# VH-VL binders against Probable Rho-GTPase-activating protein 6 (rga6): the designs that were tried, part 5

Target 1, 235 residues: Probable Rho-GTPase-activating protein 6 (rga6), of Schizosaccharomyces pombe (o43027r312to546)
Amino acid sequence: TNLCKFTFPTPECAPPSLLLPHIFAQCVHFLSLNALHVPGIFRISGSGPVIKAITEYFYSPPHFWLDETSEIFKRIGFPSYIDIAAVLKRYIMLLPGGLFTHKDILNLLVPLYVDSSRVKVPIDIRNEMAALCFSQIDSYVRFSILCSLLALLHQIATRTQELENGMENTKDSTLMKPEALGIIFGPLLLGNSSTDLSKSCPSGNVNDLMRFETEKARVEAKIVEGLIIHWPEVL
Key: E = the ipSAE of ESMFold2; O = the ipSAE of OpenDDE; V2 = 0.75 times the mean of E and O plus 0.25 times the DockQ between their complexes.

## First folded at step 1 (VH-VL)

Design z1 (framework fv_tezepelumab)
Fold by ESMFold2-Fast, scan of step 1:
Structure z1 (fold): chain C 235 residues (1-235), chain A 124 residues (1-124), chain B 108 residues (1-108)
Amino acid sequence: as target 1 above (235 residues)
Amino acid sequence: QMQLVESGGGVVQPGRSLRLSCAASGFTFSSYGMHWVRQAPGKGLEWVAVIWYDGSNKHYADSVKGRFTITRDNSKNTLNLQMNSLRAEDTAVYYCAREGYDILTGYYDAFDIWGQGTMVTVSS
Amino acid sequence: SYVLTQPPSVSVAPGQTARITCGGNNIGSKSVHWYQQKPGQAPVLVVYDDSDRPSWIPERFSGSNSGNTATLTISRGEAGDEADYYCQVWDSSSDHVVFGGGTKLTVL
């Protein structure tokens, strides 16, 4: 589809210029400005018909960025934050070949984010390794998608922390923390590239396979959680 | 940039106690395993103790087990060695050392940063 | 307890290659590290994980490890290489760090 130049709304969270698919840019721009405080964002599925309506609206890109006055909201109502987040998530799910271009680089992230018995990898070293992995993405469009996504997820996590610091009881909060976002985006960003973990499943036993899949998902979630928390220091 | 500075050494009588400290700066102290290594005058290096990055596990050389206690305070970037029931054979320069990590090769059990050492003399 | 054996001294002529050995039972299955110590100074890491070097250590320092012997090789020996050299391993069976007895390198 159509590509457009994109400047992330908070400059400190992304490179100065990005190149994004138009539909992805519209979703990121709108959510970054309007939807950092929405309970269950990206976790709640949204409405199928509304998601389809938004996707079709973006098929023929408007001249202006999506906002409250946009024609689509006359059809589906404003705000549709959860549904726009679902469109963004679905776009990532459908990307052919994923976001990283080198599988070996993804495998470097696993040891950095998994607890060890003796050494916790220093956060500055972890950030340097993540930055190196990002610099090796040779598709500028994929690099831009990943940077803008992590910038958005970092903003959501930061806003959640700000809001929860003011709450008397955080147990009932459904605002999205880095841990929850990692659970959602870990498999989406890393699921196709975790081949090292598959080598450690010698048995076809159902219980062994279930434990393997659970551990794989946990590791992927931890990697994305860490990237979200420390994103401004990575790049 | 990165440095370790030992303190607390001195002259002490046999059977007494002494506490050594190691102040770390220029790196994320809480991420590294830390060691104490000693060297008697004119002799070789002898490993004393290790403490994991979070303080959860510790190991000691047989010669000091039950007498020495290694601890750390990650909030103050400080490593400590409590030495009880000191013997003449404990006379040595005591070095604080960090386990290595390299961004390209990963974790390794070598000591890439050492302090300058602090002298402990057990003498009457 | 695991034991590492080093020769007490090695001599080398300027410009020639020095070899310092570290003997240990099945040491080739362990990662060996090497330290240089000059009089009155703290040890300096010169080789780690058998053959890797810190970026500030010259390429003329190299290491190998197989079977029962690890070796530190110093090519094109210089007067500034005079020091005591120690090998070191982590013995996972005892959770102990083990140092060799040290080798005094003399460049004459």
Scores: ipSAE 0.006, ipTM 0.473, lowest interface PAE 10.0, mean pLDDT 82

Design z10 (framework fv_tezepelumab)
Fold by ESMFold2-Fast, scan of step 1:
Structure z10 (fold): chain C 235 residues (1-235), chain A 123 residues (1-123), chain B 108 residues (1-108)
Amino acid sequence: as target 1 above (235 residues)
Amino acid sequence: QMQLVESGGGVVQPGRSLRLSCAASGFTFSSYGMHWVRQAPGKGLEWVAVISYDGSNKHYADSVKGRFTITRDNSKNTLNLQMNSLRAEDTAVYYCAKGFYSGSYLRDAFDIWGQGTMVTVSS
Amino acid sequence: SYVLTQPPSVSVAPGQTARITCGGNNIGSKSVHWYQQKPGQAPVLVVYDDSDRPSWIPERFSGSNSGNTATLTISRGEAGDEADYYCQVWDSSSDHVVFGGGTKLTVL
């Protein structure tokens, strides 16, 4: 695992002095500067061969920050935004247990972001509680991945809103809103408890297991949606 | 099933204008760069123009720059080529073509092509 | 302006391997794409990014690109392979897509 010190391209959007895996840093850096406005970003599947080529490219040093002149783009085309986003997403997908490795994180975040919560938490307290949840992440690298990812997703959502405010008909927009990003990243960021919960819920009934998994995914999506929307207040 | 269908070709006199359209279906049109490529009778393929997925970037071949305008309407899944000041040398079958990678439009292959529409510039 | 050079014609016997070249200055530093065009039809992508093949194209089609020459290789040639073949690159210095002049493949 090669780690590098990372400053998010808009420094105010993330904590200072992050520590990221090199391939993740490259993807976040490039997408933050170049790809906030791409329809279907993270939703559309990339090309398997191209994803492989990008991944293998970063195994061979030296590598500078990706830009229009980078050698990889002579091979895969410029700019391959969807494929670079897919490399980032795949990196998270392959992390053991997701980014929140503690089972109780869902119980802490549900009251803050999910409407099904019976208790309404004031905005100031919600932001402080979310920040405390982030401070409990065991690994500084996992903390750094989460913070840089949420900063990127917040930028994408903000750019989507700016562009859609200029549209007379938003019905056909394929730009990514917090709701859509939450659906994609909810299970990836919070899904480590799905294996444990499926083991703790014996299944002589497949329908009950499927209903439970669907509801869990919905809750995870709502939490990530809320974190994306309110990211500047959590910082 | 991904498909592109061109229309608007015909016979036109030199110096006049013609507008070509390309209707896309079977893929998320707004995610891909789109190109126009032409082929004169008995000749090879010649690239004409490209438009990025959001319409913000455009490039033209030197032979058509200043005369042709590429546009797109993502709400209608339609690509257009406005051809002004037509010359005999513009006589060709015009194809619309889809860029291969989402969000990329410059270094792409073209994976989906229309069947072409014939433009004849003749007195 | 950047120029891609292809032989005007190539002949191959049935079952033999055809090789179609695309020459360009430092073409090995660019991504080369290949198209097949049969009479009266639109072009079909057969090889992209030098050596990758779309899932709808038979494994008989392959490509390579190094130095000043890219090559499209068609193994086990069939009558159905008779067509014009075009190579294509993006020239970053001019911001233009460049096609080769085309090669007519005949299977005798």
Scores: ipSAE 0.000, ipTM 0.449, lowest interface PAE 13.4, mean pLDDT 81

Design z11 (from z1 with heavy chain E99D G100H D102Y I103D L104S T105S Y108L D109H; framework fv_tezepelumab)
Fold by ESMFold2-Fast, scan of step 1:
Structure z11 (fold): chain C 235 residues (1-235), chain A 124 residues (1-124), chain B 108 residues (1-108)
Amino acid sequence: as target 1 above (235 residues)
Amino acid sequence: QMQLVESGGGVVQPGRSLRLSCAASGFTFSSYGMHWVRQAPGKGLEWVAVIWYDGSNKHYADSVKGRFTITRDNSKNTLNLQMNSLRAEDTAVYYCARDHYYDSSGYLHAFDIWGQGTMVTVSS
Amino acid sequence: SYVLTQPPSVSVAPGQTARITCGGNNIGSKSVHWYQQKPGQAPVLVVYDDSDRPSWIPERFSGSNSGNTATLTISRGEAGDEADYYCQVWDSSSDHVVFGGGTKLTVL
């Protein structure tokens, strides 16, 4: 795979010297600089043909980072924030084996971030345990993908909070909060990990299967929501 | 609380024009793509057109391309369909629908909120 | 142009499971959505993205999608389930929404 060394544009938000697939690096770099305050970012789907054009463009990578003057934007128009976000999501979806490799990582994250847990972990222990989970990722590329993604999502959530704190009425806001981002990225990041919930899925019972899938999605969303909110504490 | 209300339907002769409107309430209209879907009497659902959340992109069914124009006014929370050169085949109930599903694999267009529909009859 | 094929009608006895199929070339690579339409009413989304349900839809409704066939499954059929059901995909190659022809479900 075509890898490149990457420094997150806000250096304090990610470990130094990450190693990313070129297409992922281009998307993260562009969105972190240009798209933190886009309503519905990652939630709104893009245009199929535009997503295809962007993806093909990245598989013949330019030597420079994307900006307003990049040739692709003469073809698809600028800004294409929603479409670039869709390319990033699609890349994560297609990763073989997912991002967490140890089967126990998801089970360890549940008591740290899910409010339905019977045992609640102290804040300082939570931060250390989350950091340990990330240190157990056996691929520096997968580690780099997770760190850069969570850095981006944390910055989006922070910008949303800043903007909404200045609003008189936030009921109509479509800026992306951690909860909404967790719903989107929970299944993408954690869907292939084992949990105690996966053991409760009875085969051939549609009602129980639907109940199981709903609870699994809720747990995954809550974990990612918590990771987004507390990302600086994990670093 | 979330609702879409269509208006502007009626009886019109072939070759004439008609403008449909859809008033949205109870959600942030400017954040969602919007569609028009029609259904001829006793027939199935047929997609007509889509407009992106900001009005930047539009697509049309082949049967209406060049005759219909989809527009939106985000300041008024309204979706419009301008129908020109109407034909008997355009006789249908016209629904406006909100595009709500979001995915990472492509552009899915699931319709989670529908209006009640407005009847357009094209007859001599 | 992409085409979705549904059976015109399906019958189910009360309390039994109804299965409505939606055939399409390589439909398993697309996301399928299902709508319920009762006489004189607007369609209602019952299943989206192959198998997900809106919060207002009973868990008796479920979906699957693989290969060339997507299926809407309605367990424990009730008289209130009588309606026309439509499958739908987005064909990204043409930028078109495609609906199936519809299936009339009767509970008898």
Scores: ipSAE 0.000, ipTM 0.413, lowest interface PAE 16.9, mean pLDDT 80

Design z12 (from z1 with heavy chain G100Y Y101S D102S I103S L104F T105G G106E Y107L, light chain K30Y; framework fv_tezepelumab; at its last look DockQ between E and O 0.01; V2 from the best seeds 0.00; counts 0 for: pae E 17.0 > 2, placed apart)
Fold by ESMFold2-Fast, scan of step 1:
Structure z12 (fold): chain C 235 residues (1-235), chain A 124 residues (1-124), chain B 108 residues (1-108)
Amino acid sequence: as target 1 above (235 residues)
Amino acid sequence: QMQLVESGGGVVQPGRSLRLSCAASGFTFSSYGMHWVRQAPGKGLEWVAVIWYDGSNKHYADSVKGRFTITRDNSKNTLNLQMNSLRAEDTAVYYCAREYSSSFGELYDAFDIWGQGTMVTVSS
Amino acid sequence: SYVLTQPPSVSVAPGQTARITCGGNNIGSYSVHWYQQKPGQAPVLVVYDDSDRPSWIPERFSGSNSGNTATLTISRGEAGDEADYYCQVWDSSSDHVVFGGGTKLTVL
């Protein structure tokens, strides 16, 4: 594995020194500087062959930071924002063991961010409890991945809000809001809680399993939506 | 069980209107983009329209643009297709379809769940 | 508008490999999806994103996509594979879904 020290371009959104896999650092760095306002980013699927080309390019350095003049963009076309985002997303998807190692992470985060009949946690306590959940991540590399990702998603959401405040009809906007990003990244970031879903299901009935997974995906999306919105307060 | 059930099809005269509905169950309807796809008798599949998960973006095939309107009601788990100024060439079985999503939320422009279809016949 | 071309029919003997092609200008830069449709039934997704397979689809189904041709490969053909097969892409330049004309697979 190839690791590098990384400082997020907006210092207030992430710890000052992170340790990231080279390919992940390249994607976050490039997207943070160039792709905060790309319609459908992370939602639109990329081109399989292009994603493979980008992935192989980054796994075979020299160690140069990706920018808009990088040689690969002359080969696959520029801008490749959707494809770079797809590479980042798939890297997270394929990561063994996920980002949270705590088995009860979903139960810890639900009362902080999900609208339910359960007693809501006050805002200041919510931020401290979320920070404690992040501190439970066993790997500094996984912690760094999560912090840099949420910093990126927060910046995208913030840029979307800024641009939509200037639009006359936001109903036609395809820019990514926290809700949309939560739907995409909820299952990805909280996926370790899915490893024993067959044991945690209330019944063995397939319809009940589908209802259970549907509800689980909904709460995971709401948790990540909340983390994206309030990320600077959690950090 | 994840299901899509279309309704509203029938026989209608040229120039008239018809409204199709698709009832979704067994999955979080509000998290998925939805499509309408049609198939004329004995012919191939033809894409009609798409609506994003939150209703914010819509696209239409050129042959129906300006005549058909795709809408959704996430509170009722329902997808709709309003068909105006119907023509003989609109005769087809109409399917509603869900955009495929990986177990980890990655969305594709493929369709993994289809309804059984509802027949629309435009005949004088 | 973008066009996908499929042969109208393909025949294979039981146990043999069927190959169904989908031609398109620079189709290798698109994500290609494949559907199986049996008479009187709705289509079923058999291959997505060029080469990935849904968990409910047998390993005999596989796909590839490069240059101007995408291919659906069905190994060890069975009578139950008899159906119409359609390829599909999203054309970002027009914001449209495009289907191929379909290929009828006959297992005899």
Scores: ipSAE 0.000, ipTM 0.449, lowest interface PAE 15.9, mean pLDDT 81
Fold by ESMFold2, look of step 2:
Structure z12 (fold): chain C 235 residues (1-235), chain A 124 residues (1-124), chain B 108 residues (1-108)
Amino acid sequence: as target 1 above (235 residues)
Amino acid sequence: QMQLVESGGGVVQPGRSLRLSCAASGFTFSSYGMHWVRQAPGKGLEWVAVIWYDGSNKHYADSVKGRFTITRDNSKNTLNLQMNSLRAEDTAVYYCAREYSSSFGELYDAFDIWGQGTMVTVSS
Amino acid sequence: SYVLTQPPSVSVAPGQTARITCGGNNIGSYSVHWYQQKPGQAPVLVVYDDSDRPSWIPERFSGSNSGNTATLTISRGEAGDEADYYCQVWDSSSDHVVFGGGTKLTVL
């Protein structure tokens, strides 16, 4: 395994002593220190050839860190923040079964984060239940990935709010709010599920299947949005 | 050229204090865990302390706990070791070393870059 | 309190293969790293993660780790290989680094 011990750069944002894949840890570390203010981060596509080159180089056994002095970057130039974010996203997309291999645990979180629920739960109880759900993850590596990613996304969301509070008009800002990050990462983190939608929709109607899948994606985005906003309380 | 350069060694009396510095160049210092390792004259290598890349996590060998403090200043690319209540058995060459993370390795890292060391002699 | 045990010295003839052992309880579950130190010089990493080499280290340096013994192997020994060699592990459960006592390699 290509794993390393990791402490998030802002220690209060994540548990200490995480265990991360080397490539993931370097991307999170670099972005947390350098890229909290980047417009369109995670939304804008990176350069496919650059992303592939970085990914292939990281699989090589020679000593390597994501810094300007690494030999690969003398040949291809240092990647943009967008490219590094795309590498991080790609790693999560390629993770077999996503971060949550037992999706039934997440169904307990749905009513807690959907504001359309007629039964409301106090925020402190919601955060305790989310923390309990994360403690049920049976892979420490997947747990570490989730914690470090949510810490990074929370920092981006916090920095975005700070920057937009200084702006006279925020409606056209390209900075990434929790809502936008939730839309991107909701399906990415939660949506790698069975493709058999007929079992998930009682009617089997094509329009009902479309509504069910659209609503599932919306719920996934809302869960991740809520986790990003309230991450320090979930820890 | 990745490089570590120690300074601050010298001859001191028992019970006194000394501060070692290690200047890093040629790599992103704030991305790496850093260690101090010492070697008494004619003896083997002995690990002294570690500090995480952001300064948040520190560990010490039992022989130096409570007397030595490892710190770093990422804005100046500097690793430091404050050595208080020095004893004769602290006499050694002190090396700073960079923690190395392998692409295929275990969680536990090697030391890929070492300084040339600075001599500390504790003698009356 | 994890202890690594190395023989104090090993001698080999020029051109022959040197083997330096590092003993420890269940050392096969650790990642073992090896350093070469020539007189008056800082240590140099020669093998990491049991069997991998830094790009600047000749292929004639190799390592293995199984059971209670890790071994550094230096094929076609040269006078330039005369040095002290140290094995090292890092135990994350104690957050301590442990070095072996060192082995002096002599090429006669």
Scores: ipSAE 0.000, ipTM 0.440, lowest interface PAE 17.0, mean pLDDT 78
Fold by OpenDDE, look of step 2:
Structure z12 (fold): chain C 235 residues (1-235), chain A 124 residues (1-124), chain B 108 residues (1-108)
Amino acid sequence: as target 1 above (235 residues)
Amino acid sequence: QMQLVESGGGVVQPGRSLRLSCAASGFTFSSYGMHWVRQAPGKGLEWVAVIWYDGSNKHYADSVKGRFTITRDNSKNTLNLQMNSLRAEDTAVYYCAREYSSSFGELYDAFDIWGQGTMVTVSS
Amino acid sequence: SYVLTQPPSVSVAPGQTARITCGGNNIGSYSVHWYQQKPGQAPVLVVYDDSDRPSWIPERFSGSNSGNTATLTISRGEAGDEADYYCQVWDSSSDHVVFGGGTKLTVL
């Protein structure tokens, strides 16, 4: 995998030096420049064939760039921003072991972002604790991916908020609020880190399993939502 | 449960019009491309038309281009096919189908959900 | 127009492996999908994106795609596998979905 130094458009949202795979870096970069306002980005499915083509393009050196002049676009046409977003999702999905390799990270994050009736942690402390959790990521590449992604998602969320403030009717479901982004990226980022929760489902009942999975997804979504919202303070 | 239900089929004379409808339930209809596929009795599958998730783009098979119109109402979770100038060769079971999506939102130009179909017979 | 070619019929003995081919010019560059259709029923997606399988489809079903031929492989053929099988692609040059002519699989 070709790695490159990724220059984030917004320095406050990412570490100064990130080492990212090209495909990921280019997608993030492309989206950060062009797609922050795109309704339904990441929520709306990208085209499978396009995703495949773009993926193959990046796996075939010397293809390192994704822009309007990219050869792939001459071949398949200019994809939608949604398609590019889908490529990014696919990359994350296919990442072995996920972004969080330590199973305990999830357990640490849950009480921070999921309303536990018990102790309200001040936001500053929560952010610091979250940062500590992130420090447990031993892979620099995974750390970089995560930071870049969350930075992008934060930007999208921010843009969404700006758009909402300008709109009379905020009922537009196409706006990618942090909650929506959390629903999408919760499982993507945290899904593989979940401990054998199968052991916690006492009844091998399909209904119970479904309920469990739903709750898991909810928790994951809430965590990522929180991270997206507060990312600059976490970083 | 994710479901598509076609309606509007029937027997019509050549040159007449018919409107098919497909009601979607159990999934976010507005997030998916939708297709019509038809199958003449004893024949293979024939693609008819596609409409993008937001209705921004439509494509038709050459055999129906100019005669058929695909539309959708995302607020009502409904896909429609207006069929004008019907011909005998349009006789078929018409299926609505959803484009397949992975759990993470990758859409394939494959169809994972099909209706049971509605029969359209064009005969004099 | 882009054309997909399937054999009209394939026969296999129970327990044996059935292979259904789908031919197309440079089909290897396409994403090929496969459908199973039993009499009086709607088609069912069995393989997508050349070789991926929906989670509800048995592992006996697999796909490959290279060059000018895509192949649906059904291992350990069962009587219940008797159906018509269709390959399908999206042709980006014409913006058309294209189906093969279908293959009737008989398990003897």
Scores: ipSAE 0.278, ipTM 0.752, lowest interface PAE 2.2, mean pLDDT 85
ESMFold2 (binder alone), look of step 2: mean pLDDT 92; pTM 0.948

Design z13 (from z1 with heavy chain E99D G100V Y101L D102T I103G L104Y T105Y G106P Y107D Y108E D109Y; framework fv_tezepelumab)
Fold by ESMFold2-Fast, scan of step 1:
Structure z13 (fold): chain C 235 residues (1-235), chain A 124 residues (1-124), chain B 108 residues (1-108)
Amino acid sequence: as target 1 above (235 residues)
Amino acid sequence: QMQLVESGGGVVQPGRSLRLSCAASGFTFSSYGMHWVRQAPGKGLEWVAVIWYDGSNKHYADSVKGRFTITRDNSKNTLNLQMNSLRAEDTAVYYCARDVLTGYYPDEYAFDIWGQGTMVTVSS
Amino acid sequence: SYVLTQPPSVSVAPGQTARITCGGNNIGSKSVHWYQQKPGQAPVLVVYDDSDRPSWIPERFSGSNSGNTATLTISRGEAGDEADYYCQVWDSSSDHVVFGGGTKLTVL
């Protein structure tokens, strides 16, 4: 409910004026400045009591911008990047109605980001269609949340690539690549799209349902991975 | 240094149970999918099971479905395989193996770190 | 059930190129991975995703995959390359990892 005007530190990755819930703006701002190279960011679970303490801090007076000198960090440890990331992720999980307002968003995004060896959509067309998809979001607040989130995830992925370009074995890295971020945020952003498991597999075979869920998660992850990689060209 | 160490192997009679464990060190265990792969004496490699990085999904070879259960404890950096209703055909060296990724992309399943293996002998 | 076919054995002279094939129906549409196993040792990943190589594996090891055949190529063969080699894919129709039967490489 408490909204604030937000400007992302890297303007080319997001519109210059967004309207965000205060708690979301706080988390994005703090992570964009402090947590671009934290191993396992968004993947590693935080501490439940610490996450609760941070959440209550943002919802209770005083409401000040979080920084390295904030009193809460003396209580929960300094810095608590994993826990701040967990607060951000939980906020998205608890949003009523999700971030996309159109039921058919997944059907529109699949052909843009889930390529086959035979059929490929040109990158310029893909970016234009993704932008059109985003323009269909009815709420400027939801649009702002999605833009700031993808801008943050793009920054993290870019920093990971910069750091890993000097590594000999990138498979040992725990820094977050677009692939890993897509796995985490795919289901969160797209998971409640127009697919009913009982209608997709009325036979009731558990193994067939597991296969379907695995493929659905892969598709969702690939879409978000693509959005993260190509974010500056979308918006 | 990155390492996987299996334990729990031994000699058991048909129809009994055995629990294998794999201790991981030198990497962030919770970031990777984990597999069990076995090899019967003088035979080739046979995949047994996978568990995703967060434990949210699992797949099993048809030969072990309903008898084996793969689990992990990310707080202890440990992978486990509970083997029930053992058969002579389950006799093999069992390897713990790290997936190159988290487990979400099965078409990319590949095993870049392997343990030394633990022998399971099911005698009649 | 999906099956990968490998020759049981391949011989190569020192310094020459060894080629180990892995046959599978439409295997070119799948990602193929290759493992080296020496007697009494755990397997070692030598090629993944058809042609990518781990940083600890010499450039002499390379891979290709098209149509119905994937190939592991070992240039400038050395005595230390003697091992069993296994190819591996994921079969999406059965949700199973499938290994080839293995090829014993002899350098002589």
Scores: ipSAE 0.000, ipTM 0.413, lowest interface PAE 18.0, mean pLDDT 79

